# VH-VL binders against Exosome complex component rrp40 (rrp40): the designs that were tried, part 21

Target 1, 240 residues: Exosome complex component rrp40 (rrp40), of Schizosaccharomyces pombe (o13903)
Amino acid sequence: MAEVEEKGLLSYYFPGERIPDSIISQDGSIRLGPGLVFQKKDREEEIVVSKAGRLHQTGKNAMLIDSRTKRYIPATNDQVIGQIISRFAEGYRVDIGSAHIAQLNALAFENVTRKSRPNLNVGSLVYARVSLADRDMEPELECFDATTGKAAGYGELKNGYMITGLSLSHCRKLILPKNTLLQTLGSYIPFEIAVGMNGRVWVNSENLSTTVLICTAIRNCEFMSDEEQIKYCKDLIKKL
Key: E = the ipSAE of ESMFold2; O = the ipSAE of OpenDDE; V2 = 0.75 times the mean of E and O plus 0.25 times the DockQ between their complexes.

## First folded at step 8 (VH-VL; framework fv_solitomab_arm2)

Design i3 (from g5 with heavy chain Y33W S54E; at its last look DockQ between E and O 0.01; V2 from the best seeds 0.00; counts 0 for: pae E 21.2 > 2, placed apart)
Fold by ESMFold2, look of step 8:
Structure i3 (fold): chain C 240 residues (1-240), chain A 120 residues (1-120), chain B 106 residues (1-106)
Amino acid sequence: as target 1 above (240 residues)
Amino acid sequence: DVQLVQSGAEVKKPGASVKVSCKASGYTFTDYWMHWVRQAPGQGLEWIGYINPEGGYTNYADSVKGRFTITTDKSTSTAYMELSSLRSEDTATYYCARKYYGSGRYFDYWGQGTTVTVSS
Amino acid sequence: DIVLTQSPATLSLSPGERATLSCRASQSVSYMNWYQQKPGKAPKRWIYDASYRATGVPARFSGSGSGTDYSLTINSLEAEDAATYYCQQYSSYPYTFGGGTKVEIK
């Protein structure tokens, strides 16, 4: 027998799809946000998706479609994780998940001269800052803090593991020093982390299995409350 | 800043040879491979060969192999193509094009083209 | 040699219309590039690695595809887009080009 997957909250919907009654509050008036409309069909009103995206419940009787951009749109001063696609005499071409491949000058590192340039290989990961973002030009990256000239954690990300596809809102929460998930995990497990506004997160810890565990926790916690995140972390740690 | 400037148009008789120059400026000549692409009148593009100026390694399309030679002069940052035993089907615009080193490996800068007309 | 077949040979469309240019390879290729060429001019790099716009290419251009099937789309055609567009593979030598699709503005 083939299993049938029922769509629900946080499922992806396309225009024209109907929202199942099973996930709609039966009590009270419902308020529709962007991406949802009422449509009368066969003498019955139903809620229909008007733009592609994921369904969110924003209150007891409120919901909307969250349409997230699949490609990263560079913004100046964003931290990003890139992958070296190719090398050339003056630098690197770096995939950051944007429409254009980004450029990273070989001299855009702390304490680099023509004689002591970094030697990044194709496939290497790099943590960088977007120094130039323009919709009609290739983005430019730098691996130093613009104000201090210090590396400040930018540069090659060695070892570790990268996950992709995280939302911008999730990544913004992950970079905060007060992030509940990372503080909780850090209480149990030593690890390094780099968070890119391009939906990429890199983690390095004592071994791959622990690193993957941390990455899994990061992916699974996006919609959890702080209390849920703490409980989730404790349950995960029991598996170690 | 990158420019590839080719020599002027040529009219040749069948059996003659032609030499076309491509002077590069605005970059380190030996860092990039130089390709040649031709386009017969009203036709599409045909890749015909390349040279790696660093070591002089060349590769040629079967359509011109044995008659086609690509050389460079590092001191003048100039690539040359020479096509001998010209035939009427060699009538085309010949382009030099710089190959981008990285992913994509596309031709990022092109010369203006040199028309070579082979007629009796 | 890997043969690239472009279709249609000519597209004649009005400003604002969506143009879709097809490029089909005789065998699976790893990467596909696109070039724009106007009469009397050298080709220009346009799309690389199937989907990335070269510097200076307007956002209305997009590329997609993998394996044997690739396309170039102009979302809202403008007069300056009148040109011939060539696909090009670089999975192996010889590098080969498609026969071109000429885009004309009505």
Scores: ipSAE 0.000, ipTM 0.364, lowest interface PAE 21.2, mean pLDDT 81
Fold by OpenDDE, look of step 8:
Structure i3 (fold): chain C 240 residues (1-240), chain A 120 residues (1-120), chain B 106 residues (1-106)
Amino acid sequence: as target 1 above (240 residues)
Amino acid sequence: DVQLVQSGAEVKKPGASVKVSCKASGYTFTDYWMHWVRQAPGQGLEWIGYINPEGGYTNYADSVKGRFTITTDKSTSTAYMELSSLRSEDTATYYCARKYYGSGRYFDYWGQGTTVTVSS
Amino acid sequence: DIVLTQSPATLSLSPGERATLSCRASQSVSYMNWYQQKPGKAPKRWIYDASYRATGVPARFSGSGSGTDYSLTINSLEAEDAATYYCQQYSSYPYTFGGGTKVEIK
């Protein structure tokens, strides 16, 4: 499996990004592996990244996104970031990086009725809570707080980037109220963040460059001391 | 194929300096942290430091802090470790080992090792 | 620093026998790894995240454990398994290795 490198292009992709035509086979016989999907936009077919990671060529006309993610084992009440992979009458099938595809009922949102249910598209990202986790069953998701019934930040994630392949330990650290990395970044830059216990983190900010910078910081600071994180972040911010 | 090729064996006197290189190939250099691990003759493994993919951010074990310096040259995909103020106890085989910047808390590929002997 | 104590220091067994290597941490750790090292060679990633086999590692190898107690098991020893095995924690700085268990095949 060979890494795809193109001069002037980043080899790391985020969900929603289009694969450039320059690196795609022109014979129309391309096979998409994990992390890549065909999408139709304005009557044109394009290859879009569904998972964050590095683009690899696995064959002459075969590509995939390597996120190097460890399989997530669902646990009840875990907050997770999932990707909609299909729609059915009652809801959605959601990839949360586990062995089984999760189910998200269309009514599993705050104040939703059959008439007002969210209309999520395939490829959409959702921040959800695991409401049911059984080894022998498909996990179930809800997009509201179990206690209050409120959205509490759960729901569709729009206009941001998703980091995949983070360690569960790192994610657990990120959700702590006094996280040095996020506090440092937040002191300089306004941003939104959703941390999933499934090794996924979603970030949104004022612009793409800033979002990418934050994502880079999150990924690179996992093993840094607090002092190192602060210094690293400050240096990164100077590049903005 | 992924390869980490290190420089050859070195013999130095106490107080001297030596610079060991680790040339990476077969992968995107900037996707991995480079760690260094040493092994004294007949002894176990000791982690001694790392450098981030972009360079400039390092961490060292207390045993080598202030004496060892890890650097990178992205243009040549090479990591370096300069060992200064060498002591007899620094006699060891030094390994470079890569770690992916994303998931995975392990060293997946290692260099062949560089033996540094410090003797009077 | 997190100290990893491996036991036994040396394990001498016959082909076909079961080997159990222990690694005990001075405090609770996560992301325990095992490396195999043969004489004159660099260590090789063998088991990662306590229980996952690296690519190319035979199925007879298994890892388990949590908290402070970890183990590597070889169900049926083969001659090629003769090596020193090191556990390594990646939870906190400094990253530390165990003293190693030398597996000898009689």
Scores: ipSAE 0.000, ipTM 0.500, lowest interface PAE 11.1, mean pLDDT 89
ESMFold2 (binder alone), look of step 8: mean pLDDT 91; pTM 0.919

Design i4 (from g5 with heavy chain S54E, light chain S30D D49H; at its last look DockQ between E and O 0.02; V2 from the best seeds 0.00; counts 0 for: pae E 16.8 > 2, placed apart)
Fold by ESMFold2, look of step 8:
Structure i4 (fold): chain C 240 residues (1-240), chain A 120 residues (1-120), chain B 106 residues (1-106)
Amino acid sequence: as target 1 above (240 residues)
Amino acid sequence: DVQLVQSGAEVKKPGASVKVSCKASGYTFTDYYMHWVRQAPGQGLEWIGYINPEGGYTNYADSVKGRFTITTDKSTSTAYMELSSLRSEDTATYYCARKYYGSGRYFDYWGQGTTVTVSS
Amino acid sequence: DIVLTQSPATLSLSPGERATLSCRASQSVDYMNWYQQKPGKAPKRWIYHASYRATGVPARFSGSGSGTDYSLTINSLEAEDAATYYCQQYSSYPYTFGGGTKVEIK
């Protein structure tokens, strides 16, 4: 599986998701605000999300879910990065950060037949195109180019590292041909990238530490000028 | 070989209901969405809706929402379409169609069609 | 909804002639399929992704187009090509079909 940035504060959560222990303060009792509940598992307590929204720390030992945060709104032909949340005979249910969980048919890949279907595990990342978007329906995804039927870079994202929560404006700039940041980084470091219009970016390079550094650069450069991005990249490369 | 075999022609009066069956064979029924498309006499094709047989999720065209019900029986690999409160405008041939996902995205296999005639 | 307008409504041609069927979309679409339908029969898959022939479709058929304008061409018309041809978009729901072009052999 690709390594994914652990969900943290300000990440979007859905009902049933567990809050990672790394976020939870162990100094005194924790107070849960709206959208969070304690749930017992064996001899342990877990904090589980009960209402969709973003996680906020509101005090030293206080947390809540802010349900005012905007979810990704699927649009036809958007490229998205999804995470497989369940597997069925016909395909996959895929989290893309939208109000509805998306559907990905097991045969929505290049030259797949019933007998040669991909076998993606829960937690796997997939780069896909939104083939159907309607506000009242589950979105549909495809892992092939609609015009050619070829994979064209869609499909399972193996290895690498994913970051989330990028703005739509930022993702649109990252997709543009000859993006200054990516071009400058690419002059020094070979890497692969997938950019989802759902605020998710996946990077893979020679090793995880370099990959995470590239992801950090992508996150930090949103408001930089081209000149600032070039200087920033040079400073980062010195840290390798 | 993939086959979709539909139930026979129906003649109905306005206000009645009709239920058309579509029995699938030659493939894993739950792997594909089943769509319904109708064609009024001498007219073109109109998409009605679909069902995901795995979980029963359905979607319908706005023009027919509320009157069509699409269901499945996984044990017999059969999809059903029920149309209530029949009107003369519902006179058409009704097709079930499987949606292909592989090298193209089209309706690759169609049932033979079921003619539903609504007349006084 | 995306409206597909096919023209002409009817083509009446002699064997060996070139037939060109037009399909125009009310907005740009990425994805266009074509179906052949003979009287009393279900539609058959014919052209997919604008230009690829389905299995069993003769080489005299070709598809082309992009954006709002698509066409289906029969290079040298044969008697068995007499049918109605429908274009269909699958870029967004509801999926919609053109009104059809009926091809007749004189």
Scores: ipSAE 0.000, ipTM 0.424, lowest interface PAE 16.8, mean pLDDT 81
Fold by OpenDDE, look of step 8:
Structure i4 (fold): chain C 240 residues (1-240), chain A 120 residues (1-120), chain B 106 residues (1-106)
Amino acid sequence: as target 1 above (240 residues)
Amino acid sequence: DVQLVQSGAEVKKPGASVKVSCKASGYTFTDYYMHWVRQAPGQGLEWIGYINPEGGYTNYADSVKGRFTITTDKSTSTAYMELSSLRSEDTATYYCARKYYGSGRYFDYWGQGTTVTVSS
Amino acid sequence: DIVLTQSPATLSLSPGERATLSCRASQSVDYMNWYQQKPGKAPKRWIYHASYRATGVPARFSGSGSGTDYSLTINSLEAEDAATYYCQQYSSYPYTFGGGTKVEIK
């Protein structure tokens, strides 16, 4: 993820500010991440900042505002790790680290019916996708891929260890393809990982000590270069 | 569409070696573990081993440890299992099955199977 | 190793009847899956994580259980349900399978 520099300066934006057209891809396709919204003004569409922060390009046609805020603001299609807080007739209330408690419908799973719905307990962890994010509404979650309708790794997270309090930027880096840290660790140790865009990461491995080691690595490598990460991981693995 | 296509049937003598392939397509190869499961004729399923998405780490069942080797070629999105020091008890249909590196502890897609027959 | 015992070994029922398949683990497991296998075919993911149906699995199928006791239920059997069903634990190495329950439709 690269910070977008305009005229040699890192661009910090405030809510309500328009992203200049010069920064936007000319191919007309743009994917807006957190902190950016489309706004129609005088029949023209403009990209407006909704959160204060620095503009980052996450892909060829993808941008977001990194606000370094501790609080997660739900965005549509974000994968998140939530904790079940309560059960009600139609589903679950889920803490996803946002200002509002999210809702997870009991039917929001792969090919689930009322008779076959999963039974989640209070305190259970769930990997889910934000299906609805509105400032005036409680976020809604789904535990399936929006395109395929398949579980795609979403669902209850059993066992393992959940890391909390990670920066959102770190989480975004972890989900990138060819992540140096995860690739390096994975080359030595088998593990499972769920990365939430809400600053939470879940890890599971064959034993608790290994899981903790991996979690420690994830926490400690946030500001390391790729080379440093590799070295760090190699050294860490020697302790196993 | 996700596909796991395995190599054809093999007939070998005891003590021989055979290498079975599983070519993956329709998905990011390095996002999944590749597991191998075998099934003897008329019997149940037996987990054999797996390799991590990036390669470099493998684990095997005790029944095949030291004799079977799982590898991957990322450039061709193909997983391999070499069966060495074959025994009559190794006669089975061998399946490759993928497992996502993230959440979800299940095999979601399977190869069509490769029958390996070990006979004198 | 975690041993999974499935019962019954064979279940012969008529269309429309209810089938209950049992899988008992020698120790507590957190990840239990069910696979359907038809003769000459590869296994298919059917139920995952005890109670979730895979894509394409009919609503008449349901999974339940926790700890050491798990079950797969088929409400109102159809001819196409004839297969062997295997439970599988993914909680600890090695990832073992049950012996299977063969469902036959009369």
Scores: ipSAE 0.071, ipTM 0.660, lowest interface PAE 3.7, mean pLDDT 89
ESMFold2 (binder alone), look of step 8: mean pLDDT 91; pTM 0.921

Design i5 (from g5 with heavy chain S103T, light chain D49L; at its last look DockQ between E and O 0.01; V2 from the best seeds 0.00; counts 0 for: pae O 14.1 > 2, placed apart)
Fold by OpenDDE, look of step 8:
Structure i5 (fold): chain C 240 residues (1-240), chain A 120 residues (1-120), chain B 106 residues (1-106)
Amino acid sequence: as target 1 above (240 residues)
Amino acid sequence: DVQLVQSGAEVKKPGASVKVSCKASGYTFTDYYMHWVRQAPGQGLEWIGYINPSGGYTNYADSVKGRFTITTDKSTSTAYMELSSLRSEDTATYYCARKYYGTGRYFDYWGQGTTVTVSS
Amino acid sequence: DIVLTQSPATLSLSPGERATLSCRASQSVSYMNWYQQKPGKAPKRWIYLASYRATGVPARFSGSGSGTDYSLTINSLEAEDAATYYCQQYSSYPYTFGGGTKVEIK
């Protein structure tokens, strides 16, 4: 896996913040790495931070946000949450938190034809499966089950909130049946969840406050015992 | 090498507040609980609380509940304990102690201690 | 709360003698640890999980016990063993320490 060469630390950014033009204008064409996305606002293209961290300039014309999180190493059949960072004729470039940007073919969806392909926007979130993982190649993604060819929950993730920077081990625990945390939360509040093996979790619920609460619980309970998780969740829910 | 370095001694009046720090180095900060233990002069050890590795959950002994607050700053690998509404009986050396999140069921490394003296 | 009672409070012995420190719990515990503390210093992990020596702890130290009764034994005392030893339970909240046994070398 090609390591990103760090040339310089510029500043700390939060999601939603714009990278100043003074930084991006220095090199005519810029390649966006993890944590950065192109966004159109009022007919103007801007680079927006999607992940909290330090801005690094890498290579000749590349930038990324370093969140000090362990890089995800793609593995075949891993479910991952990605963010669309650019569009090209055949599909999308997707940030999945790995060293390389993944590719998602526009036809890599259930019952999709060239005429009926999904139209994803830059910044959109997608739940996908890693279909190809090679150390020397860009990962490839698909938004359908490999066995059935059905969507099976894969696709665009609309609304909700995405948690980033979770440990892979925590994510693995979250997908287990009868997860104490999720069961406890679910017993009080209905919500939707997508768990990526790349340290990302997406949650949606009835309202933003509830969603944030659930996300907070997920983030904070990684090293709690079952008893602690239950207590923590109960206490948290009382704040609603 | 693993190190827990605590802030210096403090002298406060009853009712005042003080914040003690414990800076961790030499290991992955988020893989460990940080516990706090105090020792009154000439007395034994008393467990007073902990914060989980993510920094989102805390537990406290009844003796300090509502008065003491434990926090962490992951960016600096530092744990904090704020002691509020100080009482004379809070006079003690305060230790931070590390505990592994997994199978660890002991305190393997301790800070050097911070002496807090509460006197009128 | 689980109360840990250590005995004796003070133990004064000569070099080469055998020392036995006792820790009794008010309830059955599964995880008992021992810490060594010298004056003016932070406690150090010494015996963990009843019978395991921490790294750097001499072989003359041993721990044993189960249920409510635990002990730390020093087979042949050396001058450097002068310290206060605390037992600690990690079985139930709140975590508690014994009152300590001060070992003095004559």
Scores: ipSAE 0.000, ipTM 0.479, lowest interface PAE 14.1, mean pLDDT 89
Fold by ESMFold2, look of step 8:
Structure i5 (fold): chain C 240 residues (1-240), chain A 120 residues (1-120), chain B 106 residues (1-106)
Amino acid sequence: as target 1 above (240 residues)
Amino acid sequence: DVQLVQSGAEVKKPGASVKVSCKASGYTFTDYYMHWVRQAPGQGLEWIGYINPSGGYTNYADSVKGRFTITTDKSTSTAYMELSSLRSEDTATYYCARKYYGTGRYFDYWGQGTTVTVSS
Amino acid sequence: DIVLTQSPATLSLSPGERATLSCRASQSVSYMNWYQQKPGKAPKRWIYLASYRATGVPARFSGSGSGTDYSLTINSLEAEDAATYYCQQYSSYPYTFGGGTKVEIK
């Protein structure tokens, strides 16, 4: 575009584009979520987009790229992956890709008290369940199973790699306990996975190359039959 | 409530085989991996293998590979381990432990343990 | 395989004292779990994800650490805390356990 026009927050960016200095000129350290990386250019530091999507501010000096083209519509009991965008005494504000920022109470974890609450940093990923969904209100999240009160895999997601922009149909298939792709992969390589109905999937394994391999398999298998998925996985594992 | 109930203690001679059962209740058996962990007298815990009851996939630790087999009976929600060619070093308490596949990050329920004694 | 080294092997303390149990991994791990085991009983899940207490675990227990160094602390030791505590890593198969720290109350 023209030299007097520049992109801003919520604009669409492509990989390789630089984030304008005008939208990162706040005091303090800049923290980057998924889709953004620091890049040294000579002696200067700049922020460059690594995945296509819309730029979102996730904290005071924190940003990420949201690769989904449609907003997530929260539904009660959905599992979601969120990113912490701010914290306060009573809890956290969490981006889950919905129209409203979600709230996660500091006490919404298994066996926690006001004195022993988890300390989640801005930028941290969290696996949570939607406990309140109303299109006119902020969604509420909990990091425990509603029936048992146990963590059940909810909570902070450390390390690993998150992919975004998966369709709801794809995520519904991935979350099934007997998913063919995940069962086949899990028989050969150890990994952990969290599937969010907000189109986000997180994977962690022994090393980055294996994690990327699993993420690639997830992306590529959306429309494959069970038989095609098994064959694809066997071929992929041989490359390890 | 989730329960894992194991079969009773066994005394065996070297070279024999032992089969231990682990009956699960209070959850959908095929939705969770079943792991086996053993503990020699006065020693720590050693992971020795798992089965995914859906599909029957298994992996075994090198220490027992070739001698160890894990199976399931879906109709009774029961996992079995069998260890053959027993050695005195296999004397241990054997535990079954449940772990959810993707996001389960620990063994959340354990059987009561089955003591296997191998002596000449 | 990832080796977990726990120290000390035995910790003998009076009621009310602070106990600190160490677990060092041979390489960086993603998550560390802790289990409590009393004589003649199966291990119980105690601390998960390095720092979260399982249901029923008293607030005097806390876990901390990252990378290769992890610890379990009991702020004010009580008689019921006498047990052996094991750390366990979840970064890769085979999942491995530490050798245990036996906590005794004098």
Scores: ipSAE 0.006, ipTM 0.541, lowest interface PAE 10.2, mean pLDDT 82
ESMFold2 (binder alone), look of step 8: mean pLDDT 92; pTM 0.929

